# Ledger of designs, part 24: VHH binders against f1rkq4r372to572

Target 1, 201 residues: f1rkq4r372to572
Amino acid sequence: KQMVRVLERVCTTLLGLEDQLNALDRAAGDGDCGTTHSRAARAIQGWLKESPPPASPAQLLSKLSLLLLEKMGGSSGALYGLFLTAAAQPLKAKTDLAAWSAAMDAGLEAMQKYGKAAPGDRTMLDSLWAAGQELQAWKSPGANLLPVLTKALLENAEAAAEATKNMEAGAGRASYISSARLDQPDPGAVAAAAILRAILE
Key: E = the ipSAE of ESMFold2; O = the ipSAE of OpenDDE; V2 = 0.75 times the mean of E and O plus 0.25 times the DockQ between their complexes.

## First folded at step 17 (VHH; framework vhh_gocatamig_d2)

Design x3 (at its last look DockQ between E and O 0.90; V2 from the best seeds 0.00; counts 0 for: pae E 3.0 > 2)
Fold by OpenDDE, look of step 17:
Structure x3 (fold): chain B 201 residues (1-201), chain A 118 residues (1-118)
Amino acid sequence: as target 1 above (201 residues)
Amino acid sequence: EVQLVESGGGLVQPGGSLTLSCAASGLTFSDHYLAWYRQAPGKKRELVAGITDSGYTLYADSVKGRFTISRDNAKNSVYLQMNSLRAEDTAVYYCAVGDLWSYEYDHWGQGTLVTVSS
């Protein structure tokens, strides 16, 4: 039930960001990043209406991977698919903070390896990578430090998203246009940070 | 002008095989993410398979183990080998090309119809 609430929060967040993300995407893309994420949200909502999500985090991420891959549309689905598929693996054995840190790392590694992008390329990877760095640093904190970790993680992810407005695009459609035209953050990075907030808030 | 042209569609019996091809002109595939989508009547378009520039392949769960996506950069083409076809595989199949990190596809083909029926 908690997981359902989290997923619903993610969906609500993405639906609420549709216009903003589209606006950001018009600057360097085709202006449909928000719509694509809304489609993902609707797909997840539809899925949750059919049946409860898997209890296992690993299974949940795997199912989400497939769902987004198939239903989200765009290459965003592929990116999330890559990430979530890899992230699910470390969670098969354990689900403690260390396992989630490993999951994040695995997802990030997969995105970089198979997507051929790196942090700093002005993509959703920037936000996710920033979050991953915090998880890595705090992979074995005491229980009382979890709220601090969460705050730091979200702040860093959001800061990273915002920082993309000053980056030269190393990947994506933005990489085909003059950096002088890139004065807004990458919509993918903004979306990724927002998803993290929805999950962790 | 960029053009994607699908071919290979047709009528096939359940359990049969079919290979779809998508050839590009005006664009080089080598640095692009390539994907096959399908849309059945009354249903939304859905991903069938994708292949990254690095050669990593992604599949819908419904086609995993039966379909294989591949690319030939020299021929500027992407392929979808479909085995063990089922009635539910009936759809118009589209090829798409784009930058993975563009979050959307840059170009779509016109589609090719695949009908699986006894």
Scores: ipSAE 0.540, ipTM 0.802, lowest interface PAE 0.9, mean pLDDT 92
Fold by ESMFold2, look of step 17:
Structure x3 (fold): chain B 201 residues (1-201), chain A 118 residues (1-118)
Amino acid sequence: as target 1 above (201 residues)
Amino acid sequence: EVQLVESGGGLVQPGGSLTLSCAASGLTFSDHYLAWYRQAPGKKRELVAGITDSGYTLYADSVKGRFTISRDNAKNSVYLQMNSLRAEDTAVYYCAVGDLWSYEYDHWGQGTLVTVSS
């Protein structure tokens, strides 16, 4: 029940951002990042109508990984596929807060390794990495301030997405634009931060 | 002008094998993400396999264990080895090239038809 509501909120968020993400993508890309994320949202909505999502978080993330890889229609599906496939692994045995922090770490490591990018390269990784830094508190004994830590996580991810407007592109099509600042946030970073907010609020 | 040209399609019996090739001109494969998609009549185009510039491979669930994507940057080509073919693999196969962190594909090929029928 709670998983269906979270997934529906993510889908509604992405559908609402389509025009904004497309506009941001035109600054450094071909202007269809929002359309691709809307396609992902519609695929998830269709999947939810056909079957209940798995109760196991590891199985859920694995199925989402394949769904996005197969149906998203853009290379964004490969990025989410890399992240979600890796993130599912720490969740196979445990699903406590520390396991979710480990899942984020695994997803970030896969994106960096197989996507050949790092924080600061002006990608969706910037938002996710910022969130992952805040999630480290979820691994510590006595991490019992979850509402405060969740707010800090979301604020940090959203600030990191905004800060990509000041970065030189180190990966992606934007890397062909001069060393000058692009003055608009990376659409992937904005999408990632919005997804996190939809999940956690 | 970038052009992607697929080849290697044809008619094959169930259980057979084919190798698809896609050669690029006007673009040199290097840090690109390369993918194969397929579209059966009346259906939406869907991913078959992808390969990152680091060499990491991704497969649709329906083809995993049967298909292998590979790339040869020196020949400016990407390949799809298709084994244990089934009737449901019948489709037009397209290659695509993009920059992974730009979130979309830049160029698509014209497609090559694969028919799996006895």
Scores: ipSAE 0.415, ipTM 0.751, lowest interface PAE 3.0, mean pLDDT 84
ESMFold2 (binder alone), look of step 17: mean pLDDT 80; pTM 0.807

Design x4 (at its last look DockQ between E and O 0.92; V2 from the best seeds 0.00; counts 0 for: pae E 2.5 > 2, SAP .674 > .668)
Fold by ESMFold2, look of step 17:
Structure x4 (fold): chain B 201 residues (1-201), chain A 118 residues (1-118)
Amino acid sequence: as target 1 above (201 residues)
Amino acid sequence: EVQLVESGGGLVQPGGSLTLSCAASGSTFSDHYLAWYRQAPGKKRELVAGITDSGYILYADSVKGRFTISRDNAKNSVYLQMNSLRAEDTAVYYCAVGDLWSYEYDHWGQGTLVTVSS
């Protein structure tokens, strides 16, 4: 029940961002990033109509990984697939906050290793990495501090997404533009930050 | 001017095998994500398999254990070995090339038809 509400909120957020993400993508691409994320949202909505999502977080992330890989139709599906497949592994045995921090770290490592990118390369990794840094502070907080830490995580991810406007592209189609900075944020970084907000809100 | 040309499609009996090939001209594959998609009549185009420039391999659930993707960067080619074919595998198969961090595929091939019939 609660997982269905979170997934629907993510879908609504992505559908609402379609035009914005396409506009950002036109700076260095075909302008289709928003369309591929909307396709992902509609695939998730269709899946939820057919069956309830798995109760196990590891199984949920593994299923989402395959769904996005198969249905998104853009190479972003492979990126989410890399992340989610790796993130599912630490969650097989435990689902406490430390396990979720380990899941984020595993996803980030897979994107860096298999996607051949790092923080600072002007990608969605910039937003996710910023969130991961803040998530490590959650390992031992009392319950009364989680709202404050959640706000910091979201604000840090969103600030990192905005900061990609000042970065030289180190990956993606924009990397063919020599050394010059693009003056708009990376659409993948914006999408990643918005997904995190939809999940944690 | 990047051109992708698929080959190896055809008619095959259930349980049979085919190898699809896709060769590129006009650029080198070595730094790119490569994928195979398929589209059956009346269906949406869907991923079959992908392989990153680092060698990480991704398969759709429906083909795991039956299909194998591989790449040969020296020949600027990507392959799909299809074993244990079923009627449900009947589709036009497309190769696609892109850069992961551009969030899109840059180029698509023209497609090659695979028909699995008894």
Scores: ipSAE 0.488, ipTM 0.771, lowest interface PAE 2.5, mean pLDDT 84
Fold by OpenDDE, look of step 17:
Structure x4 (fold): chain B 201 residues (1-201), chain A 118 residues (1-118)
Amino acid sequence: as target 1 above (201 residues)
Amino acid sequence: EVQLVESGGGLVQPGGSLTLSCAASGSTFSDHYLAWYRQAPGKKRELVAGITDSGYILYADSVKGRFTISRDNAKNSVYLQMNSLRAEDTAVYYCAVGDLWSYEYDHWGQGTLVTVSS
């Protein structure tokens, strides 16, 4: 029940960002990043209508991975699929904060290793990496520190997304464009940060 | 101009095998993400398999264990070995090439028809 609400919030967020992400993507892409994420949102919504999501976080991430991989379209589906598939693994045995930290690390590692990108390359990796750093630092906090962690995580992710407007693109189509033309945040980074907020707020 | 040309499609019986090929011309895609998609009649286009330049492979759940994607950078080609074919595998199969971090595919082939029927 809580999981469904979270997923619905993610979908609503992505649908709401469609135009903004498309606008950001017109600077360096073909202007369909928002549309692609909306397609993902619609796919998730459709999935939830068919059946409840798995109770297991590991199973949930795995199913989401497959869904996005198949239905989202574009190469972003592959990136999310890659991330979520890896992230699901540490959650098979445990679902505490340490496990989620490990999940984030696994996803980030997969993106870096198989995507051949790094933080600072002006991609969605920047937002996710920023969030991962907080999770890793706070992987064993007391229960009363969780709100502080969440706040810090989201602020850092959003700051990282915004910071991409000042980065030289190290990957993606933007890497073929002069830095002078890149004065807006990466739409992938913005989307990733927004997803995190939708999940954690 | 970059072109992707699929080949290998055709009519095959259930349980049969088929190998699809996609050859790229006009550019080298050794550092690109390659994928196979398919579109069945009345359905939306869906991913079948993808392979990164690093060799990471992704499969649709429906084809896991039956299909194998591979790439030959020297031939600037990607392949899809399809075994244990089923009627539901009937579709036009498309080759796609792109940069993962561009969040989209750069080029698509024209597609090759695979028909699985007794």
Scores: ipSAE 0.479, ipTM 0.782, lowest interface PAE 1.0, mean pLDDT 91
ESMFold2 (binder alone), look of step 17: mean pLDDT 78; pTM 0.793

Design x5 (at its last look DockQ between E and O 0.93; V2 from the best seeds 0.00; counts 0 for: pae E 2.8 > 2)
Fold by ESMFold2, look of step 17:
Structure x5 (fold): chain B 201 residues (1-201), chain A 118 residues (1-118)
Amino acid sequence: as target 1 above (201 residues)
Amino acid sequence: EVQLVESGGGLVQPGGSLTLSCAASGSTFSDHYLAWYRQAPGKKRELVAGITESGYTLYADSVKGRFTISRDNAKNSVYLQMNSLRAEDTAVYYCAVGDLWSYEYDHWGQGTLVTVSS
């Protein structure tokens, strides 16, 4: 099925980014962000070997949420768990573009509320927020613009991830460094943008 | 200097209950994500439960409905109430503290052994 192909592309992307994400993480952290995301990819690969993924998007996100929470390690598993659990709720009744925009918004709200962060704090939230803003705009344009809108969404998320190198750390281990910019993007934001590209390509 | 001390482990019969505690010294928990992990012999350390600084709780599927995580920021403590214990819950249980947005945990406890037998 098309979902298995998407999930495997995400896994391949994360495994290929391990060294880059670890290098970015060493600037303000322990250098483990890439290893943690590789662990996520391996857990998803193992899950796909055991069973086909659910066809329902809500069930899929709920299962991924538990898988990442339990297997990913690090607090990033809790972040993805918060996001995916909330994102699954709007998709229970409908799976149109409005429902996916609502899913993104719900996940973003959960991260902000329960993680006590906001856009601009130099976190993975920055790239996800940028994607969510672009996705919300899709409600007005017709579906015939979908390739152009997809490109814009990915460019916004990637630009937001790059822009985190200019931000003061407002959350996480990096927040204990002085107000000086870290001159490298946040590894979580880079990972989130790469995941989105793997999904939408 | 931050140190985490777990307590409350021990031997318990199947169906029994235990409460694990983890207390911090030298720092406060109020702005941190707190979690319990467990590691059975020969297995990978896996999450049991987590609780955000806002009090939102997260549970592994295998313990949902049986275990409850809670925090008491005034005591710098996190707790794991373990009910309806099963043989497969036998493991060393570790508490961990970190900041969600650092993507990793900063400190781990030494662990407390829980044995569910007979």
Scores: ipSAE 0.439, ipTM 0.758, lowest interface PAE 2.8, mean pLDDT 83
Fold by OpenDDE, look of step 17:
Structure x5 (fold): chain B 201 residues (1-201), chain A 118 residues (1-118)
Amino acid sequence: as target 1 above (201 residues)
Amino acid sequence: EVQLVESGGGLVQPGGSLTLSCAASGSTFSDHYLAWYRQAPGKKRELVAGITESGYTLYADSVKGRFTISRDNAKNSVYLQMNSLRAEDTAVYYCAVGDLWSYEYDHWGQGTLVTVSS
């Protein structure tokens, strides 16, 4: 029930960002990044109508991976696919904060290793990496600190997304465009940060 | 301009095998993410398989264990080995190429028809 609410919030967030992400993507892409994420949202919504999501976080991430890979379209579907597939692995045995931190690390590692990008390349990796760094620092926080830590995580992810407007593109189509033309944040980074907020707020 | 040309499609019986090929001209695959998509009649286009620059492979759940995507950078080609074919695999199969971090594909092929029927 809680998971369904979270997923619905993610979908609503992505649908709401469609125009903004498309606008950001027109700077260096073909202006359909928002539409692609909306397709992801619609796919998730359709999935939830068919059956409840798995109770296991590992199974949930695995199913989401396959769903996005197949239905989202674009290469972004592949990116989320490989991230979520990797992230699901540490959650098979445990689902505590340490396991989620490990999940984030696994996903980030997969993106870097198989995607051949790094933080600072002006991609969605920047937002996710910022979030991952915070999670890694909180492997054993007190329960009363979680809200503060969550806030910090989200602020860092969003700040990282915004910071991409000042980065040279090290990957993606934007890497073929002069830095002078890249004065807006990467739509992938913005989307990733928004997803994190939808999940954790 | 980059051209993608699919080949290998045709009629095959259920349980049969088929290998699709996609060759690029005008550009190189070596630094790109490659994917196979398919579109069945009356259905939306969907991913079948993808392969990153590093060789990491991704598959739709419906084809896992049956299909294998591979790439040959020297031949500037990507392949899809399809085994244990089913009627539901009938579709036009498309090759796509792009930068993974562009969140989009740069080029698509015209497609090749695969028909699985007894």
Scores: ipSAE 0.763, ipTM 0.890, lowest interface PAE 0.6, mean pLDDT 93
ESMFold2 (binder alone), look of step 17: mean pLDDT 79; pTM 0.792

Design x6 (at its last look DockQ between E and O 0.70; V2 from the best seeds 0.00; counts 0 for: pae E 3.1 > 2, grease 25.5 > 24.2, SAP .688 > .668)
Fold by OpenDDE, look of step 17:
Structure x6 (fold): chain B 201 residues (1-201), chain A 118 residues (1-118)
Amino acid sequence: as target 1 above (201 residues)
Amino acid sequence: EVQLVESGGGLVQPGGSLTLSCAASGSTFSDHYLAWYRQAPGKKRELVAGITDSGYTLYADSVKGRFTISRDNAKNSVYLQMNSLRAEDTAVYYCTVGDLWSYEYDHWGQGTLVTVSS
């Protein structure tokens, strides 16, 4: 039930952000980033109506990977796909904080390696990377530190997303646009931070 | 103008094999993400396979183990080797090119029809 609630929260968040993300994307893209994420949300909602999600985090991430690859559309599905596929691997054996940290690292590594982007390139990677750094720093804390970790993680991710408004695009269509035109956050980064918020709040 | 041209489609029996090709013109896509999609009658377009510029491949669950996507940057082409074809693989297959970080595909071909039937 908890997992379903989390996923529903993610979906609701993404659907709520559709117009904002589209608006952000019009500055450097074709203005459909929000619509694409809404499609992902609807796909997840449809999936949840058909059957309960897997109990295993690894299986859940793997299934989500496939779902987004197939149903989300656009190249975003591919990005999330490769991230989630990689992230699922460390979670096969364990699901403690260290495993989730490893999962994040694996996903980030996959995005960087196969996506050919790096933190600071004004992408969703910036938000996710910020979150990953916090997880890495706190990968061996006591259980009582989890609330602090969550807060710090979210603040860093959201700050990173906001910081993309001052970045030169190193990847994506925005990289073909003058930096002078990029005065708003990257919609992908904003979406990623929002997803993390929805998951962890 | 960038153009994508699919080829290789046709009629094949169940269990058969087919190789689709997509040739790009007007631009070089060695640094781009390439993918195959398909659309069956009455169904939505769905991902079949994708390949990053680094050669990382992604597959729909329904085609894993049967289909292989590859690319030849020198020929500015992407391929889809389809083995063990099934009736449910019948569709128009489209190739597309995009920038992963642009969150969208840039171009689509006209498609090539694959019909799997006895």
Scores: ipSAE 0.310, ipTM 0.676, lowest interface PAE 1.4, mean pLDDT 89
Fold by ESMFold2, look of step 17:
Structure x6 (fold): chain B 201 residues (1-201), chain A 118 residues (1-118)
Amino acid sequence: as target 1 above (201 residues)
Amino acid sequence: EVQLVESGGGLVQPGGSLTLSCAASGSTFSDHYLAWYRQAPGKKRELVAGITDSGYTLYADSVKGRFTISRDNAKNSVYLQMNSLRAEDTAVYYCTVGDLWSYEYDHWGQGTLVTVSS
């Protein structure tokens, strides 16, 4: 039941960001990044109306991966699908905080390897990687610091998303634009940070 | 700007095989995510298979083990080998190309019809 509320909050967040993400996307693209994320949100909402989500976190992430690959579609759905499929694997055996940190690590590795990108390339990877750095603390027995670590994770991810405005594009279509910095944050990085906040708040 | 032309569709018996191909003009594939989607009459479009610029492949559960996506960057082409075809595979098949990291809509071909019928 708590997972349905989280998913609905993520969807509401993405729908609310459509215009902002489209505006950010116009700096280097066609201006439809917000619209593709709204399509993902509507697909998730439709799925939740039709059936209850799986109870297992690994099954949940695997199902979300398939849903986005099929309904969000195209390269944007594939990117999230790469992350979610890999992230599901560490969660098959255990679902403690360390396993969730490992899930993030697996998703980040898949994006880097199969998407041919790294931190600093001005992508959503910048915000997710920053969050992953903070998630390493979840593997430690300092659970009483979790509210402080969660705040740091969100602030770090949001700061990394903003910092992409200072980066030159190193991946995707943005990499074909003149060598000047784009002066606006990457819309994917902004979206990723917003998704993390919707999940953790 | 980018034009995608699919070919290889046609009428085939259940259990048969077809190879779809898609060639691009106006851009190169080498740095792009390529995919095949299909749309059966009265149904929504759905993913069939995708392949990243690194060569990593993704498949819908309904086609795993039967279909294989591949790319030939030198020929600016993407292929879908379809084996063990079933009636439910009947659809118009579309190839797509997109930038994995742009988070935007992909470019779509006009489609090629595959009919699986006795």
Scores: ipSAE 0.373, ipTM 0.695, lowest interface PAE 3.1, mean pLDDT 83
ESMFold2 (binder alone), look of step 17: mean pLDDT 78; pTM 0.792

## First folded at step 18 (VHH; framework vhh_gocatamig_d2)

Design y1 (at its last look DockQ between E and O 0.73; V2 from the best seeds 0.00; counts 0 for: pae E 3.5 > 2, unsure alone 64.9 < 65, grease 25.4 > 24.2)
Fold by OpenDDE, look of step 18:
Structure y1 (fold): chain B 201 residues (1-201), chain A 118 residues (1-118)
Amino acid sequence: as target 1 above (201 residues)
Amino acid sequence: EVQLVESGGGLVQPGGSLTLSCAASGSTFSDHYLAWYRQAPGKKRELVAGITESGYTLYADSVKGRFTISRDNAKNSVYLQMNSLRAEDTAVYYCAIGDLWSYEYDHWGQGTLVTVSS
């Protein structure tokens, strides 16, 4: 049931950010980032009403991948789908911190490889990559270091999201406009950081 | 102006096969994510399959193992091979083009009807 609460928190967070994300996206795109993420949130909420999520993290991420792919829609659904599908793989055998680090790395690699984007391209990858770096750094910390890791991870992800405001777009709709017009953070990066916070706080 | 035109739809019996095609004009597929969606009467539009620029494929659970999405960048086309068709596959099928990092699709086709019936 803890997982249900986490997912509900993610959904509430995304629904709450809809207008903000749309506003950020209007500045650099067509203003639908928030709406798309809200659709994800609603899809997850609907899913949770039908049945409890899988107990296995690997199964959870796999199911979530399909859900977002099918119900979130848009290209974002596909992007999250391939991330989560990849991330689920290392978690099949273990679910310790090292496995979660590997999961994040797998997801990030999938995004970069199949999405053809890189950190610094002003996308959600920036926030997620920042978080992944922290997880990688702390693959084998003591139990007492977990709170520090979480804090550092979230701060780094949020800082990375904010840093996109001064970043040239290498992918997404923002890449089709002058960088001089980009003075706000990437809505995808903001959303990703917010999701991480909702998960880890 | 970018246009997507689907073709290949029609009537097929359960267990049959059908191949859909989508051709783009006014834009190139090579740098874009491509997807097939379908909408049955009275239902929401749902993802069927997607293919990234690099050729990575994504499928709805309901079509896994039966449908195959592919792309031909030289022909600026995307295809959906549908095997072992079921009555529940009956829908208007749409192709879409977009950027994975742009949240929503840039362009949609007008759709092609697939009817699976005995």
Scores: ipSAE 0.776, ipTM 0.895, lowest interface PAE 0.6, mean pLDDT 93
Fold by ESMFold2, look of step 18:
Structure y1 (fold): chain B 201 residues (1-201), chain A 118 residues (1-118)
Amino acid sequence: as target 1 above (201 residues)
Amino acid sequence: EVQLVESGGGLVQPGGSLTLSCAASGSTFSDHYLAWYRQAPGKKRELVAGITESGYTLYADSVKGRFTISRDNAKNSVYLQMNSLRAEDTAVYYCAIGDLWSYEYDHWGQGTLVTVSS
């Protein structure tokens, strides 16, 4: 139902960003970040045509993790896989807003620990971290505050993605380039912010 | 330019074991995601296992519990221990080097053939 609509919107968003993400990736890479994310989107679309997604958020994130690891492949699939596997754990018992905040925290922790990166290293972690900071407010408010908090979360994540253009690369292939600052946003941070908007919009 | 050379492939009986290794030249592994892929004749290349620079391991469902990936950054090498081999494991195995934060395709080796047959 609603999960299928959200997943379809995420896929459409990523497919629409392919050229933009590839262009951003050319600053520090081979120019195929958008193509890699399009491959993920097509894998999800294929999966949705074959079976309904699990109703449980924990099972959904676990299935997506395995799907991306196996079908998106490469280091990109591994990155999303480790986030989603960790994020699924807090959602096994509860699915309230506090549990979703905990899921984000777990995913961020896994990326930092196993990907050996931190906020400020010019990665998608910068966008996700910014969203995670705003999710702390989800622990207290009632339902009628959620649209305002969602807007703040998305704006913070998008601003953090843009801010990566001013960061020195601290992780990944970009850290080996002679320029200490690339003057363009990290394509992964842009993708992460767009995914969040597709989910919450 | 990174050159990856796989070794350790060969003919093995069902239920047997092999260890594949991959060495790199022209770059170091220490800051990279490392992986093994395989491709059976007429099939698409598929992930077998991956290992992050921190040592976190990832496995395809088909090999969980039977295969173990490991890395030795001092020797600039990655290994795949394959146990309880099955006929379905017959393939050319490729090692790969990638970058978690580049969001791109990995760089591949030339491959080593593993044949599981009696």
Scores: ipSAE 0.358, ipTM 0.686, lowest interface PAE 3.5, mean pLDDT 82
ESMFold2 (binder alone), look of step 18: mean pLDDT 78; pTM 0.790

